# VH-VL binders against p40099: the designs that were tried, part 4

Target 1, 211 residues: p40099
Amino acid sequence: MATKQLLRRQIKRVINALDYDIIAAESHTISQAVRSLIASANSRRVACYMSMDKGEVTTGEIIKNLFQDGQEVFLPRCTHTSESKHFKLREDHHPHLIFHRMSSLKMVRDLKPQGPYQLKEPEPHIEESDILDVVLVPGVAFDIKTGARMGHGAGYYDDFFQRYKILHEGQKPLLVGLCLMEQVASPIPLEKHDYSMDCIVCGDGSIHWFQ

## First folded at step 26 (VH-VL)

Design n10
Fold by ESMFold2, fold request of step 28:
Structure n10 (fold): chain C 211 residues (1-211), chain A 128 residues (1-128), chain B 112 residues (1-112)
Amino acid sequence: as target 1 above (211 residues)
Amino acid sequence: EVQLVESGGGLVKPGGSLRLSCAASGFTFSDAWMSWVRQAPGKGLEWVGRIKSDYDGGTTDYAAPVKGRFTISRDDSKNTLYLQMNSLKTEDTAVYYCTREGDTEEFWDSGYYYFDYWGQGTLVTVSS
Amino acid sequence: DIVMTQSPDSLAVSLGERATINCKSSQSVLYSSNNKNYLAWYQQKPGQPPKLLMYWASTRESGVPDRFSGSGSGAEFTLTISSLQAEDVAIYYCQQYYSTPTFGGGTKVEIK
């Protein structure tokens, strides 16, 4: 049976071979489906991610639509429990995510690439999220039959979901996976710490709900 | 066992061109990020540029002194890394090492890394 | 570009004594988000290519003797050879990979 690393590399090869026009078309379709989903759920507080130039669903249009539609928008920052002073989920200090409130589309567009990976992230002093209604979740691959998600391997989102549940009496926001058609894969086995999506929005505009 | 073997070095006049090759074995070449590092005789080390794996898009990055003059490419079917050097200058005289980057992060494809394996090098001399 | 400055330029040490090599970067190479220092050390023996000794500042590469250790954080780093052996005669380089890779100027270690 193939390891997660082999599947991850296989999917990345497929995605990186796609013309940008294909990624852009699927991302536009996803953005419209997400907009409808958020409207129907009457969601106010939405966490999204800053997409990279290649290899995933682009989120520029999604973020623009969120502000146009009056949602509160939260973007992630990678950090470490030794620096952030947030509680640990493991014996040693470890990486984790913090979501920060973005006051405007201009604030998002003014973010500059920083650090060794040139990430566009909120500054640490900006207001941290508390209650979230929806989290738009990236991944390398998604299983549309089960809701399983394969991340990039660092566990940032699964850590955040566990941390959120601890802080909010076991409650979770709606977890919405964003999936190019080429990122659909089966099987993706769930492990002890893996969180499943509540729904997955695919590049053809389809929405797959789980339980 | 990992091996990196450079070839194609030699004497060339300023303004000339030269292509270096690096034959790789003992690891999955197509998964690796590869770099060129040079060392002028009796001097220190200088990174020249790199090329990423095919699953990270096969993109290249170059040091400022060589950008626009040097081109890195790879042929994964031959397990071979190339350095095409054009418009050569006397300052380009060096031993050129083929290197492999270690511990590549899967989450971000924009990072730089250390060099865990080095070839023996090939000497390029640019002199009139 | 991050400038890497090594000191001393050369160092003569008696067999069995401690050798200490310093490396300073023009800006921090610590990424607080993962708490890692993007710093490596290399050994280059006469007539040989460089060989990786340390990465992430203090992680020893497989097969490197325990007498080699790395320390420091942020912008200042040290490579220590606790008991110099004859085979340790080499030039030692630090390298940052926080951004476009750059190397220190090297430190030549000799037997006194």
Scores: ipSAE 0.618, ipTM 0.848, lowest interface PAE 1.9, mean pLDDT 91
Fold by ESMFold2, last read:
Structure n10 (fold): chain C 211 residues (1-211), chain A 128 residues (1-128), chain B 112 residues (1-112)
Amino acid sequence: as target 1 above (211 residues)
Amino acid sequence: EVQLVESGGGLVKPGGSLRLSCAASGFTFSDAWMSWVRQAPGKGLEWVGRIKSDYDGGTTDYAAPVKGRFTISRDDSKNTLYLQMNSLKTEDTAVYYCTREGDTEEFWDSGYYYFDYWGQGTLVTVSS
Amino acid sequence: DIVMTQSPDSLAVSLGERATINCKSSQSVLYSSNNKNYLAWYQQKPGQPPKLLMYWASTRESGVPDRFSGSGSGAEFTLTISSLQAEDVAIYYCQQYYSTPTFGGGTKVEIK
């Protein structure tokens, strides 16, 4: 527990010290690799995330490319099982993610910061996802040898993957981690409920598959 | 034991400047988000501003009445928080408390928090 | 900014009796996504700095006596001292952290 938190802090310090131009260049390279991967897989329904302005792979170009290429685009909203009335994965009500369909790039760009963390999220009434082909997954660190992902500690994505699996007879979408070169780490300690990526796309454009 | 000790308070004329320091001990200072909160004599509490840890970006936020006049900084090698106060006004007269924000290990780095430890305060008097 | 209003301004309570302090916010401080209320309570004894009592509305800070409890949700909150002790003479403040932090005006608690 202490070692995992120390690694998380170390990586965050490196990422937050990076020049914006470095993050932008790596994010552009990642967007090109992701575009190729999605095309080659004939994926149609793609979940992405709204990147913050710093501290992670930026997703603006990825989202633009998805719409240009005719994909269905889904973005996440944080919620709680007591409000959403989705089933619980734990004894008590708890936080979880819902992905919502975004009908256009304009709809995405019109999202406004909301709540105590000023997040840009879809409105609750917008159509929820069902089947997804690909989920583009954020993280603090990724292990390109094993597919392990270290998240920010909230467990939102791992909860979503387990929830999806329950609803779809054990099936999962393709899980694609998006990783700046500075986020590559090994080893990453895994907890019981942590999901590994099916592949990781790195800032140098490399794609690492894990079966 | 967590300790926060403010210093640098005193009497200053309107338009003047003053720098406050807060010496921290008993916790990993570099991990913490730190705030200044002030209390005018006989009045309530008012948040002044904060500075985040380096790994959460090291950025600052300020209350509207002090924005552009006050600057918060930190020196992690000395476990010290600073408040530089410029263009002081009589309404800045207060006891200034150094505080630590609690529960800053959340998923997002954009939130605000409560204050789990407070120093004894240092009095700043702005008077002709 | 979210305005915090406390009532009463002062309260006189006999030793061993219940003291109740109210706090109202100008908008909800409940984040439905995590079901947490972004509300804290502080005690400021005479001649001392403030001390944290409660956070997330109802979570007691370590070392705070069990006679202190917090309740409420959304925009209305209560700090209760179930059996007032002499050492509880203080001014009590609520604070929201849903956005830029703001404090209530304070409630002075005295022994009657």
Scores: ipSAE 0.651, ipTM 0.859, lowest interface PAE 1.6, mean pLDDT 91
Fold by ESMFold2, look of step 26:
Structure n10 (fold): chain C 211 residues (1-211), chain A 128 residues (1-128), chain B 112 residues (1-112)
Amino acid sequence: as target 1 above (211 residues)
Amino acid sequence: EVQLVESGGGLVKPGGSLRLSCAASGFTFSDAWMSWVRQAPGKGLEWVGRIKSDYDGGTTDYAAPVKGRFTISRDDSKNTLYLQMNSLKTEDTAVYYCTREGDTEEFWDSGYYYFDYWGQGTLVTVSS
Amino acid sequence: DIVMTQSPDSLAVSLGERATINCKSSQSVLYSSNNKNYLAWYQQKPGQPPKLLMYWASTRESGVPDRFSGSGSGAEFTLTISSLQAEDVAIYYCQQYYSTPTFGGGTKVEIK
């Protein structure tokens, strides 16, 4: 069984070598599958992420489709419990995510890269999410047999899911992993408190459900 | 024990070329992001450019005064960082330091960092 | 680029006394999302390369004596040597890494 660090390096090498047209084609296929999934679930409040320029499923089309289909769209902002005033899940103040409501596609397109990592994130004053129906979840690798996800290492999404459950009497939204075919891996080593996906949507358009 | 040893400095005429090498030891070179920093005689420090690890894309970034003239590369099998300097100008006269960017527990594979180890430097003099 | 300005350009301090070096950035180098200041300090002794003293504004690098401390946040920072020793004669540089790295102009510390 490989360590998380070794698997991350392996997957990153493969993805960084991919032709952009392959990522674009898989992302388009994923966007159509996600659109169908959301329609069939009659979901209204959808959290999505802002994809980086490379190395993951691109979400531009997904976000456009969400607005076109009348969904409420939420995007994440990285923050810290010392700044956000949100409760701690550990002894020390720590990083976490807040999702913010985006009122229009124009509002999303107007986001500018900011900070030392040049992230496009909502402004802090924008309305925070409460109830979410679906969260579209990024990752480095996904196990389509088990629903396991390996994130980028900071635990932002796992913290958010735990925080959400505390605030909503143990309930959680539908967790949907978005996965390039090159990000499929098995087995994925898990730590305590790693959340698994309810389903994974892959670059070939397949949807894998778990119990 | 981390060591960075630069070589290849010398006297060169304007318009000429030099290649600097930096031999690294005492750490996993292939995991590291590496930079060049220079210091003109009697002056302060100036970042020249950097190269990321191969698994973070192997990409390079350069300071404006050297972009298009300088090229940073690495050979992980030899634990060696290179700086190819072309079209040299008198303003490029400096001690060139090989540096390692710090591993700071941040998970993002973007951004910039501080420099936790420095070589002794190699002098490049560009003069007619 | 973020411009780093140090003051004073030089100072002379008696052995055992406090030395204070200031650094200002043209814009904040605090990232509120992780609550870290992207600022480092370096010591360059005569005839030697720079050596890292501090990172994240106030975290001492391993092997750096306790008499060195860093403080400040946002756009204004201070390096303090609480009891100057003869071996501390050097030029001190601040550096931001919030964006494309830039250094201050240096502060020369001498024994009075």
Scores: ipSAE 0.626, ipTM 0.846, lowest interface PAE 1.7, mean pLDDT 91
Fold by OpenDDE, last read:
Structure n10 (fold): chain C 211 residues (1-211), chain A 128 residues (1-128), chain B 112 residues (1-112)
Amino acid sequence: as target 1 above (211 residues)
Amino acid sequence: EVQLVESGGGLVKPGGSLRLSCAASGFTFSDAWMSWVRQAPGKGLEWVGRIKSDYDGGTTDYAAPVKGRFTISRDDSKNTLYLQMNSLKTEDTAVYYCTREGDTEEFWDSGYYYFDYWGQGTLVTVSS
Amino acid sequence: DIVMTQSPDSLAVSLGERATINCKSSQSVLYSSNNKNYLAWYQQKPGQPPKLLMYWASTRESGVPDRFSGSGSGAEFTLTISSLQAEDVAIYYCQQYYSTPTFGGGTKVEIK
């Protein structure tokens, strides 16, 4: 088993064993920091993720604040190039993310678990994102020294970032990693296709910026 | 070679309890999602429940007929899967199979999978 | 729960002839996001546990003879034995794992 895979499993074990109260407390702190960050950057179009029950920074408060402050909110849907008909980044059809605009907080709250993995995702017919100012990025682990992010292994977000740059003449949104303290790790090896974060917001309220 | 060996089956009265064990070998047990599937005499197959690996939360799921009565657990240090059966009913009579779920998606901690390996099964008979 | 229905209940086929088993799910088990059907087939011989034959509807498990093939998508599936052999006498089950796992009632295949 590859070193990266072992690290991923180790971190996941720790995170999955965390008390809900700890995750909630850190997520609250992160939500406050993210709110300030977005405000200071005057960001208007923000991509977030719909947090699941356990094992990651919860995003309910973040999403609530985004709507309250008047940002446009986008949530991801897992799809496949054979379904979406988007261009392939590989020789064969492959999975990728599409972000869809949530028109209201109610719309987000009305999302129901669907599919074999019971994901809360926007419907395919919902408006897709174009320009994004900020992407709030989940991860298994983050390196607060380098900005490196270790994902779940499927490459959904890295694909999206690459896809975004292709579509927008090399430009990308601000990539902000949301990191529980227990997800801080170093070093995290980066591969050619990996994207580092521009900023990492940690559960203790600290914000780490990278070039 | 993958091996799954069930034990603990036998005759029990309604309302009684039994604990089944499944000894696993030939693979990294701690990484595997494990399920129990049962088969009543002369009948088809029925999923009983599942336990995930620790890195995927170690959570359990149960079929409606056994929920609240059966408990699945594991001891990774012993490569052993357990099924604690309480408040047994006559309709629980069946051969109980220990099964390994097929390759799980690394990026998902939810969902169900097919069963790529099965033990020989152990018979549980609930009768007055 | 998704209900799985197999047909026929029993099938007698001559040696060397084609055997066809059908499986229907009450709901689609196709996941559009990865274009996979969450459907498996098993073979159970007398006095033995079930053996995995097929997963993702049409992917043959290692060691399974090529005379076995799976087809179908959505809610209609078929297991085909192109040339029935004596060792193929068994009960065959389909199983969905799109949601809480459920099995078909089984199809008994015998030599005619």
Scores: ipSAE 0.780, ipTM 0.896, lowest interface PAE 0.6, mean pLDDT 94

Design n10
Fold by OpenDDE, last read:
Structure n10 (fold): chain C 211 residues (1-211), chain A 128 residues (1-128), chain B 112 residues (1-112)
Amino acid sequence: as target 1 above (211 residues)
Amino acid sequence: EVQLVESGGGLVKPGGSLRLSCAASGFTFSDAWMSWVRQAPGKGLEWVGRIKSDYDGGTTDYAAPVKGRFTISRDDSKNTLYLQMNSLKTEDTAVYYCTREGDTEEFWDSGYYYFDYWGQGTLVTVSS
Amino acid sequence: DIVMTQSPDSLAVSLGERATINCKSSQSVLYSSNNKNYLAWYQQKPGQPPKLLMYWASTRESGVPDRFSGSGSGAEFTLTISSLQAEDVAIYYCQQYYSTPTFGGGTKVEIK
């Protein structure tokens, strides 16, 4: 626990200090790799995330390419089981993600910062995802040896993956981590509820697959 | 025990400059988001600005009335928070409090928080 | 900025009686995604800095007596002192942190 927290802080410090040009360059490389990956897998329903001004892989180009190539695009909204009325995975009400379909690139661009954290998220009334082929997953750090992913600590994506499997008879989409080179770390301690990635795409263009 | 001790207050003429310091102890200072809040004599509380931890980018935010004139910085090696005040105005006269922001969520590094600890404050008087 | 309005400006209450302070925000400070109200209460005694009493509208800070309670949601909030004590004489402030932090004008609580 302490080790995980320390690693998270170390990575965040480095990422936040990175030159924007570096992040942009790596994000571009990742975008091209992801585009090829999705095409080769013949994936049609793709969940992505809306990158913010935070130190993370930017997804603007990825999202643009998805629409250009005719994929169905889904973006996440942070919610709570008390709000969504979805089933709980814990004793008490808790946070979880819902992915909503973006009908167009314009719809994505029209998203406005909302709430205390100024997140750009789909509105609750927007169609929720059902079957997904691929989920592009953000992270603080990734282990390219094992596929382990360290999130921000809230467990949003892990909850979603577990929830998805329950709703889809044990099936899950392809989980693809988007990883800046500065987010590569090993080892990453995993807990019982953590999900590893099926694939990690790195800022140098390398693609790492895991069984 | 958490302690915040402000210093550097005093009398200054309009247009002058002053630098406040806040010595922190009793917690891991480098992890904390820190704010300045001021209170004019006999008046209410006004948020001045904030600096995040280095882990969260070390960025600063300022209230509109002080933006461009005040600068918040920190020296984690000295557990010290600073407020550089330039181009001071009479309306800047106040007790300035050093405050620690409450428990921050690592995932939500773009928000604001409440203030769980306050120093005793240091008085800044801007007068001709 | 979100404007915070407190009422009354001043309140005189007898010892042992209930004191009620109201706080209104110009817009909701409830975040539906986590069902939390981004609202805090502070107590400032004469010659002292403010002290945190409540956060998330109704969560009592450690060390705060049980006679203090926070309630409300959205844009209307209340701080209640169920049985006023002599040491409770102070000015009380509400503060929102849903956006750029802003404080109410304060409510002075005195003994009648």
Scores: ipSAE 0.783, ipTM 0.897, lowest interface PAE 0.6, mean pLDDT 94
Fold by ESMFold2, fold request of step 28:
Structure n10 (fold): chain C 211 residues (1-211), chain A 128 residues (1-128), chain B 112 residues (1-112)
Amino acid sequence: as target 1 above (211 residues)
Amino acid sequence: EVQLVESGGGLVKPGGSLRLSCAASGFTFSDAWMSWVRQAPGKGLEWVGRIKSDYDGGTTDYAAPVKGRFTISRDDSKNTLYLQMNSLKTEDTAVYYCTREGDTEEFWDSGYYYFDYWGQGTLVTVSS
Amino acid sequence: DIVMTQSPDSLAVSLGERATINCKSSQSVLYSSNNKNYLAWYQQKPGQPPKLLMYWASTRESGVPDRFSGSGSGAEFTLTISSLQAEDVAIYYCQQYYSTPTFGGGTKVEIK
């Protein structure tokens, strides 16, 4: 997997060199496009992610808009099958994601950095998601011609999508990749368990649909 | 195979400055997160600070006693790590080790790690 | 800062006998999301730099003899030398990397 590792390094170097103003402008444009997409899809249960301070699409405005528009909002927590007691997808216990319902924007804004990586995540006791209409998906790179996504390497989202389909008789939510223009790349090699996006929303506001 | 060779240690007066270098070989230096760890004579180990790879942001973190006085930098074209020490105090007297962080993950940019390889160290003495 | 406390400060053990070194952290260094303890052990012989022995609490570094083992979880950890050899005379340090790295005060192991 030298090709994936090299591409991740290339994209991360570019993104980490961007002025925050560029990321903020693209993120604002993305937030408006996402808002329109959610409205047109008449979606109610939306999973988002808590963006880091830099290096990706920021999600603060998206989350605010979801609450303003009356959506149910879900945020992820990294966990491990040995702790969560969710079923394993591999022989050994392994990391995975759980999405938790956030009852208000205040609850989101009150999240504090925790753990060795200082992540802002819901507490474990908070209600877990069941049915989701839309999942807003982060990544390192996206292929806007195919819908391919390169994640950060841990497989958290691919595991979640597979787990979701098992629990819901093969049904899946709409998978929407959020992509800075600088994260567009082609080709992105897909492996056996990699999920592609249903659409990708880019930093220029364009929406690319697949199927 | 992996080699870390520190240089630049010596005797310096309080308030003075000194720059340490660490020449690295036997691994891809530009991929590595690098740290400085010090040990006062006859005492234990104290982490000084670290610098990440460029693709993980190239940022630095420092221990409280040295923040604002010490600066870590790297030159990937020379495979060299630097520690610039300013406003030196007698409490800074120590052997300074160049170290490599082990098992660095690409997923999270904010973590800390253990130190899998250590140089032989260079002695810095701050004395009047 | 996570404070690391080692005990004992020094330990004298007969050749071939078991040496046990304890390390306690002021807070848990277990990350439940990956089920890993962010804890390492180092050996430092006189006139030498520290050498990595263990990481993730119980994973032995390559080239370290089988007589060294690490155990424990959360806030309490143990380095065990199952059959002390003459070359094991050293100072042993624990280190957490759950946050800003800190080291224990060291445990000197010597032959009785």
Scores: ipSAE 0.644, ipTM 0.858, lowest interface PAE 1.6, mean pLDDT 91
Fold by OpenDDE, fold request of step 28:
Structure n10 (fold): chain C 211 residues (1-211), chain A 128 residues (1-128), chain B 112 residues (1-112)
Amino acid sequence: as target 1 above (211 residues)
Amino acid sequence: EVQLVESGGGLVKPGGSLRLSCAASGFTFSDAWMSWVRQAPGKGLEWVGRIKSDYDGGTTDYAAPVKGRFTISRDDSKNTLYLQMNSLKTEDTAVYYCTREGDTEEFWDSGYYYFDYWGQGTLVTVSS
Amino acid sequence: DIVMTQSPDSLAVSLGERATINCKSSQSVLYSSNNKNYLAWYQQKPGQPPKLLMYWASTRESGVPDRFSGSGSGAEFTLTISSLQAEDVAIYYCQQYYSTPTFGGGTKVEIK
């Protein structure tokens, strides 16, 4: 088993055993920090994610704040190039993310679990994102020394970032990792296709910037 | 070689309890999602319940007919899966199979999978 | 729960001939986001536990002979034995795992 896979499992064990109250507290702190960060950057178009019950920073408060502050909010949908008809980054058709605009907090709250994994995702017909100022990025682990992020292994976000750069002449949004304190790990090995974070916001309220 | 060996089956009266065990070998048990599937005599297959791996939360799911009466647990240090059956009913009579769920995608900690390995089963008979 | 219906209940086929088993789900088990059908096939011989034959509707489990093939998508699926062998006498079950796992009623395959 690869080193990354072992680390991933180790972190997941810790996070899954973590009391939800701790996750909630850290997520609240992160939400406040993110709100300030977005305001300072005058970011208007923000991609976020629908958090799971456990295992990652909860995003309910973040999303609420985004709407309150007048940002445009986008949430991801897992799809496949054979379905979306988007260009392939691999030889064969493959999974990838599309972000869709949520027009209101109600719209987000009305999302229902669907599919075999009961994901709350926007409908395919919803407007897709174009330019994004910020992407709030989930992860299994983050390296606050290097900005490295370890995902769940599927490569959805790395694909999206690569795809975004291709579509926008090499430009990318600010990548902000949301990191529970229990997700801090070092070192995290990076592969060629991995994208590091521009910023990591941690559960203690600390913000780490990377070049 | 993957092996699953059930034990603990037998005759029990309605309202009684029984605990089944499944000894696993030939693979990293702690990484596997495990399920119980039962088959009444001369009948088809019925999923009973599932327990995820520890790193995926170790959560359990149960079929409606057994919910509240059956409990699935695991001891990874012993490579053993358990099925605690309480308040047994005559309709619980069946061969009980322990099964390993197929390869799970790391990104998806939810959902269900197919069953790639099965034990020989152990017979549970609930009768007065 | 998704209800799985198999047809026929029993099938008698001559040695070397094609056997076709159908399975229908009460709703689609195709996940468009990954283009996978959450459908498996099992073989159960007398006195033995079920054995996995096919998963993702059409992917053969390791060691399964080429004469076995799975097809279909959405809510209708087929298991085909291109040339029935004596050792293929068994009950075959389909199973969906799109939601809470459920099995078809089984199809008994015998030699004519």
Scores: ipSAE 0.786, ipTM 0.900, lowest interface PAE 0.6, mean pLDDT 94
Fold by OpenDDE, last read:
Structure n10 (fold): chain C 211 residues (1-211), chain A 128 residues (1-128), chain B 112 residues (1-112)
Amino acid sequence: as target 1 above (211 residues)
Amino acid sequence: EVQLVESGGGLVKPGGSLRLSCAASGFTFSDAWMSWVRQAPGKGLEWVGRIKSDYDGGTTDYAAPVKGRFTISRDDSKNTLYLQMNSLKTEDTAVYYCTREGDTEEFWDSGYYYFDYWGQGTLVTVSS
Amino acid sequence: DIVMTQSPDSLAVSLGERATINCKSSQSVLYSSNNKNYLAWYQQKPGQPPKLLMYWASTRESGVPDRFSGSGSGAEFTLTISSLQAEDVAIYYCQQYYSTPTFGGGTKVEIK
C-alpha cells in the first residue's frame, strides 16, 4: 500500500474517532479565523464546501458568516466531463467539480442529500462560478510546514484548480485549507498534479501562510 | 484467494437469539465493507445489513425488517464478521451469506456497493 | 426502496443460443454526476452462493466469460449470454446499489 493511502487511513481513523464536540470546537475556531482572513483580504467571492456529518471541518458557521458579511458564496457539485460537457483534462472523460452560486443561506440550508452518496450539492442549473477570490479547501491532511494538502484521492479539487488556471490565464484564487489539529501531518507526499495551499487555517486558530 | 466462511446457523425458536460468524481470509479484512445477505428457502436475495471499515467509521446499516433486532459487528483482529440476531421470527428463516462489498471508492465513505465475494452461507431456521 | 423487477421469471434456451434477461428498476439507478449505473448481476447455481457477474451495469467481473455481457442504463438493464453453455444453468439476479441494496426476483435459465 502506498504511503499516501496509509496516511489517509490513519488520519481518517483518528478523525472518525474524535468526539464531535472537539470537531465542533475546532471548527468554530477555524470559522472565526476564516472570517477575519476573508475580511482582511477583502474577498468577495468565496467558494466553500458543504460539510457532511463526519470527518472534516464543519462549514455551517463559515457559510453563515459569509452571507452575513455580504460575500458571494459558492458550493461545489461533483460532476463528470461527460455530463457537464466541460473540457477534459485527461484523455478520457473524468470527474470534476463545478462551483455554483448560493444566493442565500436559506438556499444552502435547503439543500437535500441527493444521489447514491447523499451529497448536499447545488443543482446543475444554478449559476456556475467565474472569478473566485478564495476557495476554502477540505482535506484529509495538511502539512503546515509546506502547505501541502492531501485529499481523499479523487483529485476533484486539484482538477478544479488546474481547470481554473486554464480558464483564467494562469491565475488562481487564494487556496485556504481548513485543517483540524488532528489533520496536521508532515510530510505529505505530493504528486505532480497536486496543488498546495496558500494558507492553512488550523483548529487552534493558527494561520499558516505559504509562498 | 478470498474466502468467507459462515458459521453459527441452526434451529431456533421464535423469539430466540442466534449469533452468526463469518471468517474472512485472502484479503485485508479491516479494509473491507462487509454485508450480510439472506435467502429464504426457494426465494430471492435480501440484503440484511452492512458494516463499514473502521477507518470509514465502522458504522452499520440495516434493512428495515431486521432493524432493532439484528446487530452487525466485526473483529478485525480475528478477521471475523458477526451477525447477532435477536427476537427471531419465522420469516427470518434463510441461508445467511457473508459478503464483501466491492472495492469502494476511496473518496466516498457513504453509499452502497455490489458484493464481489460471498460465503457458502449458513442456514438459520426459526420454527416453533 | 428501489424495486427491481426481472423478466422473464424463467427462460429455456438451446445450447449455443442467446439468452436475454431483463431487469427494471422502479427508479433510475444512473448517477448523472459520474455517469455510472449502480447495477450488478449475479449468477447462482443450485446449492451455491451467488456469484458476481457484472457491476456498474456492464463491467464484467474478473473470470467471467466473454459470453456474458451487461447493457442498459437508467432503469432498464439487460444481461445477455451470447451462447448459452451447459454450465450457465442458474438463477440470475440483478441488484441495485444506488440506494439501500435490493435484488430482482431472479430469472431461472435452463437448457431446452
Scores: ipSAE 0.795, ipTM 0.901, lowest interface PAE 0.5, mean pLDDT 94

